# Ledger of designs, part 3: VH-VL binders against DnaJ homolog subfamily C member 27-A (dnajc27-a)

Target 1, 260 residues: DnaJ homolog subfamily C member 27-A (dnajc27-a), of Xenopus laevis (African clawed frog) (q7zyf1)
Amino acid sequence: ALRIKVISMGNAEVGKSCIIKRYCEKRFVPKYQATIGIDYGVTKVHIKDREIKVNIFDMAGHPFFYEVRNEFYKDTQGVILVYDVGHKETFESLDGWLAEMKQELGPQGNIDNIVFAVCANKIDSTKHRSVDESEGRLWSESKGFLYFETSAQSGEGINEMFQAFYSAIVDLCDNGGKRPVSAINIGFTKEQADSIRRIRNCKDSWDMLGVKPGATRDEVNKAYRKLAVLLHPDKCMAPGSEDAFKAVVNARTALLKNIK

## First folded at step 11 (VH-VL; from y21 with light chain S55K)

Design y26
Fold by OpenDDE, look of step 12:
Structure y26 (fold): chain C 260 residues (1-260), chain A 121 residues (1-121), chain B 108 residues (1-108)
Amino acid sequence: as target 1 above (260 residues)
Amino acid sequence: QVQLVQSGAEVKKPGASVKVSCKASGYSFTNYWMHWVRQAPGQGLEWMGWIYPGDSDTNYAQKFQGRVTMTRDTSISTAYMELSRLRSDDTAVYYCAKHIAVAGTWYFDLWGQGTMVTVSS
Amino acid sequence: SYVLTQPPSVSVAPGQTARITCGGNNIGRKSVHWYQQKPGQAPVLVVYKDSYRPKGIPERFSGSNSGNTATLTISRVEAGDEADYYCQVWDKSSDHWVFGGGTKLTVL
């Protein structure tokens, strides 16, 4: 039987453990070691008519457990990366979590050969959502990660996530531990993604177009044309591209009204 | 012992280049990002950029783009920072600093002793 | 660019508590790190991720972060605590590390 190793990563309280528990129900025999901040479990799943034995290491997200957590990255084949959609800081920390993993694996470790399932968790929250789906998807897909909206509380998206997640790991294993090329085909460019990100985080219309305050009409138009081509709905399939394009159009209009 | 040891003080003329070295010991050099930070006399800390020694990936602060080059020699666990087209305002103590990523954040847990670079006509 | 603001100086008597602030827009949503720099020496990490202490750092050093202000607190201040203190954050939007201007702590 195929054996796979899976770990969870993300800030404390984002619901990593809850996601895992929700899915595993009676199949998960938790051996929680509270002292080390790791919950270890084994489960069996059936994927593509194959029995897969899964070792799951649910890691605590606190710095206190770093010295223990850092030993569990090795030989990982799948990562459940979780953030809370109501807390933007948890999303922003995802790059840091990836950095930790890279740091611990070293140059001999290849993150590209690991399947990542990003879980935008707690979508059931009636509170303010601080991370839009498009933002999460753009970030995840740009890195070749799987992306899912989940609620550990309601169970929404959990089964779908795990099914896709395990399927992808099986495919990885069947491909000799290398990520299938098909999984790498991103429907948008890095430049497009970067532009969308910049536009989302811009302070003003000048910044949005990438021109200096006080730029001439011609400079504004030139910058607009570049972005328009890059983000045009017919050419850009990146998540959030439509909104970004609209924002750019509006920014141009606003600036030109004030430029003689 | 985990430490970073930097090269000695440098005196350069305007327009010249300076290359500062940082030798790491006591940890896996290739696993951790190395940052460079400078401090002008009587001033605060200024981040210049980082290099990942494992693959030589770099990220430079915008202010130094085009003038700074960060490299490494993994065989001797040494990082290098070269700054070209030196100006008087480049006079500063230059530090290498080891990066550590922990629980979704990163910080500098180890610093070199610093290298004074003086740019004078 | 993201900006961190520190008071240029703080004075405290021995045995008292020093508080050094670091201001930034929604800094409470960021992880703040603190470095101590004594004259002629390299910076030393004293607090990371808002409130955690590296090994070897006395319990007298603590940190907090909320809203628009992070604070380094040094209790029972000693003469040896006289130094410059810098706050630091990583700015995701610019992918830059940002330092505060530094605060000189004087022990009276």
Scores: ipSAE 0.838, ipTM 0.944, lowest interface PAE 0.5, mean pLDDT 93
Fold by OpenDDE, look of step 11:
Structure y26 (fold): chain C 260 residues (1-260), chain A 121 residues (1-121), chain B 108 residues (1-108)
Amino acid sequence: as target 1 above (260 residues)
Amino acid sequence: QVQLVQSGAEVKKPGASVKVSCKASGYSFTNYWMHWVRQAPGQGLEWMGWIYPGDSDTNYAQKFQGRVTMTRDTSISTAYMELSRLRSDDTAVYYCAKHIAVAGTWYFDLWGQGTMVTVSS
Amino acid sequence: SYVLTQPPSVSVAPGQTARITCGGNNIGRKSVHWYQQKPGQAPVLVVYKDSYRPKGIPERFSGSNSGNTATLTISRVEAGDEADYYCQVWDKSSDHWVFGGGTKLTVL
């Protein structure tokens, strides 16, 4: 039987353990070692008519457990990366988590050969969503990661995530431990993604178009044309492209109205 | 012992270039980002950029774009920072600092002793 | 660009508690790190991720972060605590590390 190693990553209280428990109900023998901040479990799953033995290491997200956690990155084949959609800081910390992994694996540890499933968790929260789906998808897909909206509470998205996740890992293993080419084909460019990110985080219309305050009509139009080609709905498949394009159109209109 | 040892003080003329070295020991040099931070006399800390020694990926602060070049020699676990077109206001102590990523964030857990660079006519 | 604001100086008597603030827009949503720098020396990390202490740092050093203000607290201040203190954050939007202006702590 194929044996795979999976770890969970993310801030404390984002629901990593809950996601795992929700899926492994009746199949997961938790051996939680509270002293080391790692919950270890073994489960058997059937993917593509194959039996797979999965070792899951649920890692605590606290700095206190770093000295223990850092030893478990090695030989990982799959990562469940989790953030809370209601807490933007948990999403913003994902880059730091990736950095920790990269740091521990070193240059020889190719993160590109690991399957990542990003879980935008706690979608059941009726209060305030601080991270839009498009933002989460853009971030995840730009890195070649799988993206899922999940609720550990309701179970929404959990089974779908794990099925896709394990399937991808099986494919990875069948391909000699290398990411399949199909997974590398991002439907949008880095430039497109960067532009969308910039537009989303811009403070004013000048910044949105990438021109200096006081730019001429011609400069504004030139900048607009460039972005319009880049972000046009017919040409850009990146998450959030439509909203970004609309924002750019509005920014141009606003600036031209004030430029004599 | 984990440490960063920097090269000695430099005196340069305006328009010249300076290259400061930072030798790492006691840890895996290629696994951790190396940052450069400077401090003008009597002033605060200013971040200049980082390099990942494993693949030489870099990120420079906008202020230094076009003037700063960060490199590494992995064979001797040494990082380099070169600043060109020096000005009087570039007079500062330059520090290398080791990056550590922990639990979704990163900070500088180890610093070099600093290198004084004086730019004077 | 993201800006961190610190008071230029704080004075405290020996044995008392010093509080050094670091202001920033929604800084409570960021991880704040603190460095101590004594004259003629390199900075030393004293608090990371808002409230955690590196090994070797006394328990007298603590940190908090909420809203728009992060605070470094030094209890039972000693003469040896006299130094410049800098707060630091990573700004995701610019992908820059940002330092506060620094606070000089004087022990009276």
Scores: ipSAE 0.850, ipTM 0.949, lowest interface PAE 0.4, mean pLDDT 93

## First folded at step 12 (VH-VL; from y26 with light chain K92R W97Y)

Design y29
Fold by ESMFold2, fold request of step 13:
Structure y29 (fold): chain C 260 residues (1-260), chain A 121 residues (1-121), chain B 108 residues (1-108)
Amino acid sequence: as target 1 above (260 residues)
Amino acid sequence: QVQLVQSGAEVKKPGASVKVSCKASGYSFTNYWMHWVRQAPGQGLEWMGWIYPGDSDTNYAQKFQGRVTMTRDTSISTAYMELSRLRSDDTAVYYCAKHIAVAGTWYFDLWGQGTMVTVSS
Amino acid sequence: SYVLTQPPSVSVAPGQTARITCGGNNIGRKSVHWYQQKPGQAPVLVVYKDSYRPKGIPERFSGSNSGNTATLTISRVEAGDEADYYCQVWDRSSDHYVFGGGTKLTVL
């Protein structure tokens, strides 16, 4: 049977262990002491027309356990990358988690040939959400990662995540460990994604259009038209494009109101 | 044990180029990004860019784009930073710094001793 | 273009607590790292990821980060703590690394 290695990644207390336990129930058989910051389990699943044996390493996210985690990155086929939608700092740490893995795999490792399932986890259903779905999905899909809204408490999204996750790992293994030519089509460009991210984080209307305070009406309209063509929902399928387009329209309106 | 050792001080004329070396030892040179940071006399630290020694990928601060080139030789675990068309305000100590990624962030855990580059008439 | 603001100097008597601030828009959502630099020497990491201390750094060094301000705290300040201190972040939008302007800690 096909044997795969899966690890969890993400800040401490984002619900990694709860997600794994909700899916595995009693099928997760721990084989070593949790005091080292790694919970190891083995499960067997059937996906498509084959049985796969899954070795799951649930890794503690605290910086204290870095010296343990760094021994478990090699030979990994799948990563469950988790953040808490109620704590934006856990989402903003995702690039750093990828960097930790990259440094431990070294140049011979290629993260593009590892399946990532990003879990936007709702660990406190009563807490206000700090990372909206479009923001998390944009980040994930722009990197070629799978994205799921999950709840470790309710179990929402977890079965769907694991099914898609294992299916993607099987497809990658069947293609010699490389993404197939029919790889997931993200449907938007890097320029579109970068613009949406920038617009989401702008502090004022001047910054949003990329013009300086005191810009002329012509400069505002020119900057607006460039962004409007780039982000129009009819031509941009990126997560968050509709909201970004509306924000750009509103910024133009606000600036032109006090010019002339 | 683990260290970054840089080349010696340089004195250059305006318009010239300088190439500073940074030899790494005690860790896997190709696994970690190498950064260059400079510090003008009496002033603060200024990030210049990074190179990933594993594949030579680079990222330069906009201020230095077109004037800086970062390279490496993996056979001797050495990174290089070359700055061209030198001006007097390029007079600074130039540091190499290794970053390390830990638990969702990264920081400079190891610094070279610095290389003074003086640009004068 | 992300900007970190530090006071240019802080003065404190020996045995007292020094607090060095690092201001930035939504800096509480970023990981902040702190470096100590003594004259003629390379910087040395003293706090990483807001509040963690590298091995070998005295427990008197600590940090916090919330809102728009990160703070390096040095309790029971000693003469040997006199140095320049820099905060540093990674700016995701530019993929650039940003240092604060530095704070000279003077032990009176």
Scores: ipSAE 0.663, ipTM 0.851, lowest interface PAE 1.3, mean pLDDT 88
Fold by OpenDDE, fold request of step 13:
Structure y29 (fold): chain C 260 residues (1-260), chain A 121 residues (1-121), chain B 108 residues (1-108)
Amino acid sequence: as target 1 above (260 residues)
Amino acid sequence: QVQLVQSGAEVKKPGASVKVSCKASGYSFTNYWMHWVRQAPGQGLEWMGWIYPGDSDTNYAQKFQGRVTMTRDTSISTAYMELSRLRSDDTAVYYCAKHIAVAGTWYFDLWGQGTMVTVSS
Amino acid sequence: SYVLTQPPSVSVAPGQTARITCGGNNIGRKSVHWYQQKPGQAPVLVVYKDSYRPKGIPERFSGSNSGNTATLTISRVEAGDEADYYCQVWDRSSDHYVFGGGTKLTVL
């Protein structure tokens, strides 16, 4: 039987362990219990009519356990990367988590050959959502990661995530440990993604269009046209593109009203 | 012992370039990001950019874009920072600093001793 | 650009507690790191991720971060603690690493 190694990554309290337990044990633990170091488990799953043995290492997110978890990155084939949609800082920390993995694996550790499933967790707390789905997707897909909305509490998205996750790992294994080319094809360009991110984080309408304050009408229109082509709904499949496009339209309108 | 050892002090004319070296020892040089931070006399710390020695990926502060080049020689575990078109206000102590990522954040856990670069007419 | 604000100086008597603040917009949502720099020396990490101490750093050093203010606390201040202290964060929007202006701690 095919054996695979999977680890979990993410800040403390984002629900890594809860996701794993929800799937493996079909239960939800309501009280947060911090993982001490690493929780190791073995499970059997059936993917594509194949039995797969999964070694799952649920890693603690606390800094104190760095010296423990850093030993478990090696030979990893799949990563469940988790953040809490209600806590933006947990999402913002994902790059740091990837960096930890990268530094531990080194340049020979080809992260590109690892399947990542990003779990936007705790979607059941939608009243306090601080990370939009589009933002999470854009970040994940830009990196070639799988993205899922999950609730360990309700179980929403959990089975779907694991099914896709394990399927992708099996494909990886069948391809000699290399990520299939099909999995690398992103439906949008880096420029599109960068533009969307910039627009989301812009301070004002000038910044949104990428023009200097006091730009002329022609400059504003030129900048708008460029972004409009880049982000047009018919041409851009990037998550958040529609909202970004609308924002750009509005920004242009606002600026032109004030330019004599 | 884990350490970063930088090259010696430099005196340059305006318009010239300076290249500072930082030799790492005691850890895997290619696994960790190397940053450069400078400090003008009597001033605070200013981040310049980073390089990942494993693949030579770089990120420079906007202020130094077009003037700074960070490189590495993995065979001797040495990082280099070159700053061109020097100005008087580039007079500073330049530090290399090892970056470590832990639990979703990263910080500078090791610093070189610093290299004084003086730009004067 | 993201800005960190520190008081230029703090003075304390030996044995007392020093508090150095670092202000930033929603800094409580960021990880704050602190560095000590003695005259003529390179900076040394004294607190990372708001409140954690590296190995070799005395327990007298502690940190907190909430709202718009991070604080480095040095209890039972010693003469050897006289130094400049810098807070530092990462700004995701610009992908820049940002330092505060530094605080000179004087031990009276």
Scores: ipSAE 0.888, ipTM 0.961, lowest interface PAE 0.4, mean pLDDT 93
Fold by ESMFold2, fold request of step 13:
Structure y29 (fold): chain C 260 residues (1-260), chain A 121 residues (1-121), chain B 108 residues (1-108)
Amino acid sequence: as target 1 above (260 residues)
Amino acid sequence: QVQLVQSGAEVKKPGASVKVSCKASGYSFTNYWMHWVRQAPGQGLEWMGWIYPGDSDTNYAQKFQGRVTMTRDTSISTAYMELSRLRSDDTAVYYCAKHIAVAGTWYFDLWGQGTMVTVSS
Amino acid sequence: SYVLTQPPSVSVAPGQTARITCGGNNIGRKSVHWYQQKPGQAPVLVVYKDSYRPKGIPERFSGSNSGNTATLTISRVEAGDEADYYCQVWDRSSDHYVFGGGTKLTVL
């Protein structure tokens, strides 16, 4: 039977162990992270009429366990990358977690041939959400990663995540360890994703359209038309594109009202 | 041991270029980002950019875009920073610094000794 | 464009506690790193990820980060702690690395 290696990644206290425990039930008992920095479990799943054995390494996110984590990055088929939607700093740390893995794999490792499932975890169902779903989904899907909304408390999304995750890993293994062409194509361009992120973080309507204060009506309309074509629903399937398109329309309207 | 050793001090005239080297030893040179940071006399630290020696990818601070070039030679584990069209306010100590990524962040865990570059007529 | 603000100097008597601040908008959402630089020397990391110490840094160095302020705290200050101290973050929006202006710690 096919055997695969999966690791968890993400800040301490984002719910990695709870997600794994809830899926694996009695076959995973989180016990050793405080002392050794890693907990281990095995599960069997059926995907595409095959039984596969999954070795899951739940790695402690604390900096003190870096020397343990660095031993487990090689020969990994899948990564469960977790952040807490209630704490934006855990989301902002995700790039640093990818950097740790790239650093330990070196230039001969190819993260593009590893399946990532990003879990936007709701660790406290009563806590105000700090990371919008479209923001997390855009980050994930722009990198070719799977994205799921999960709750370790309720179990929401966990089984769906693991099923899609394992299916993607099996596809990878059946394609000679390389991601299938269909999984590489994310349905939007880097330019589209960058524009949406810029629009989300812009300071004002001038900045949103990418024009200088004092721009003429023609300059505003030219900038608007470029963004409208780029973000139009028929051309852009990126998460957050509808909200970005509406924001661009509103910015144009606001600027044109102020130009005499 | 793990070390970054930089080339010696340089004196240049305005309009010239300078190329500073940084030789790494004691670690996997291609696995870690290398940064360049400068410090004008009596002033603070100023980040200039990074190179990833594994594939030569670079990222430059906007202030230096178009004037700085960062390269490397993996056969001798050496990074280079070249700054062109020098001005007197480019007079500074130039440091290379090794990046390490740990637990969702990264920082400079190892610094070269610094290279003084003086730009004067 | 992200800016870190440090006081230009802090003075403290030997044996007392020095606190060096690093101000930035929502800096509590970022990881803050602190470097010590003695005259004529390269910087040395003394605190990383807000509050962790590299091996070899005494326990009297500590840090915190909340809201708009990160703080480096040096308890039981010694004459040998006299140096410039810089805070540093990564700015996701620009993908740039930002240093504070530096704080000169003087031990009187």
Scores: ipSAE 0.680, ipTM 0.859, lowest interface PAE 1.2, mean pLDDT 88

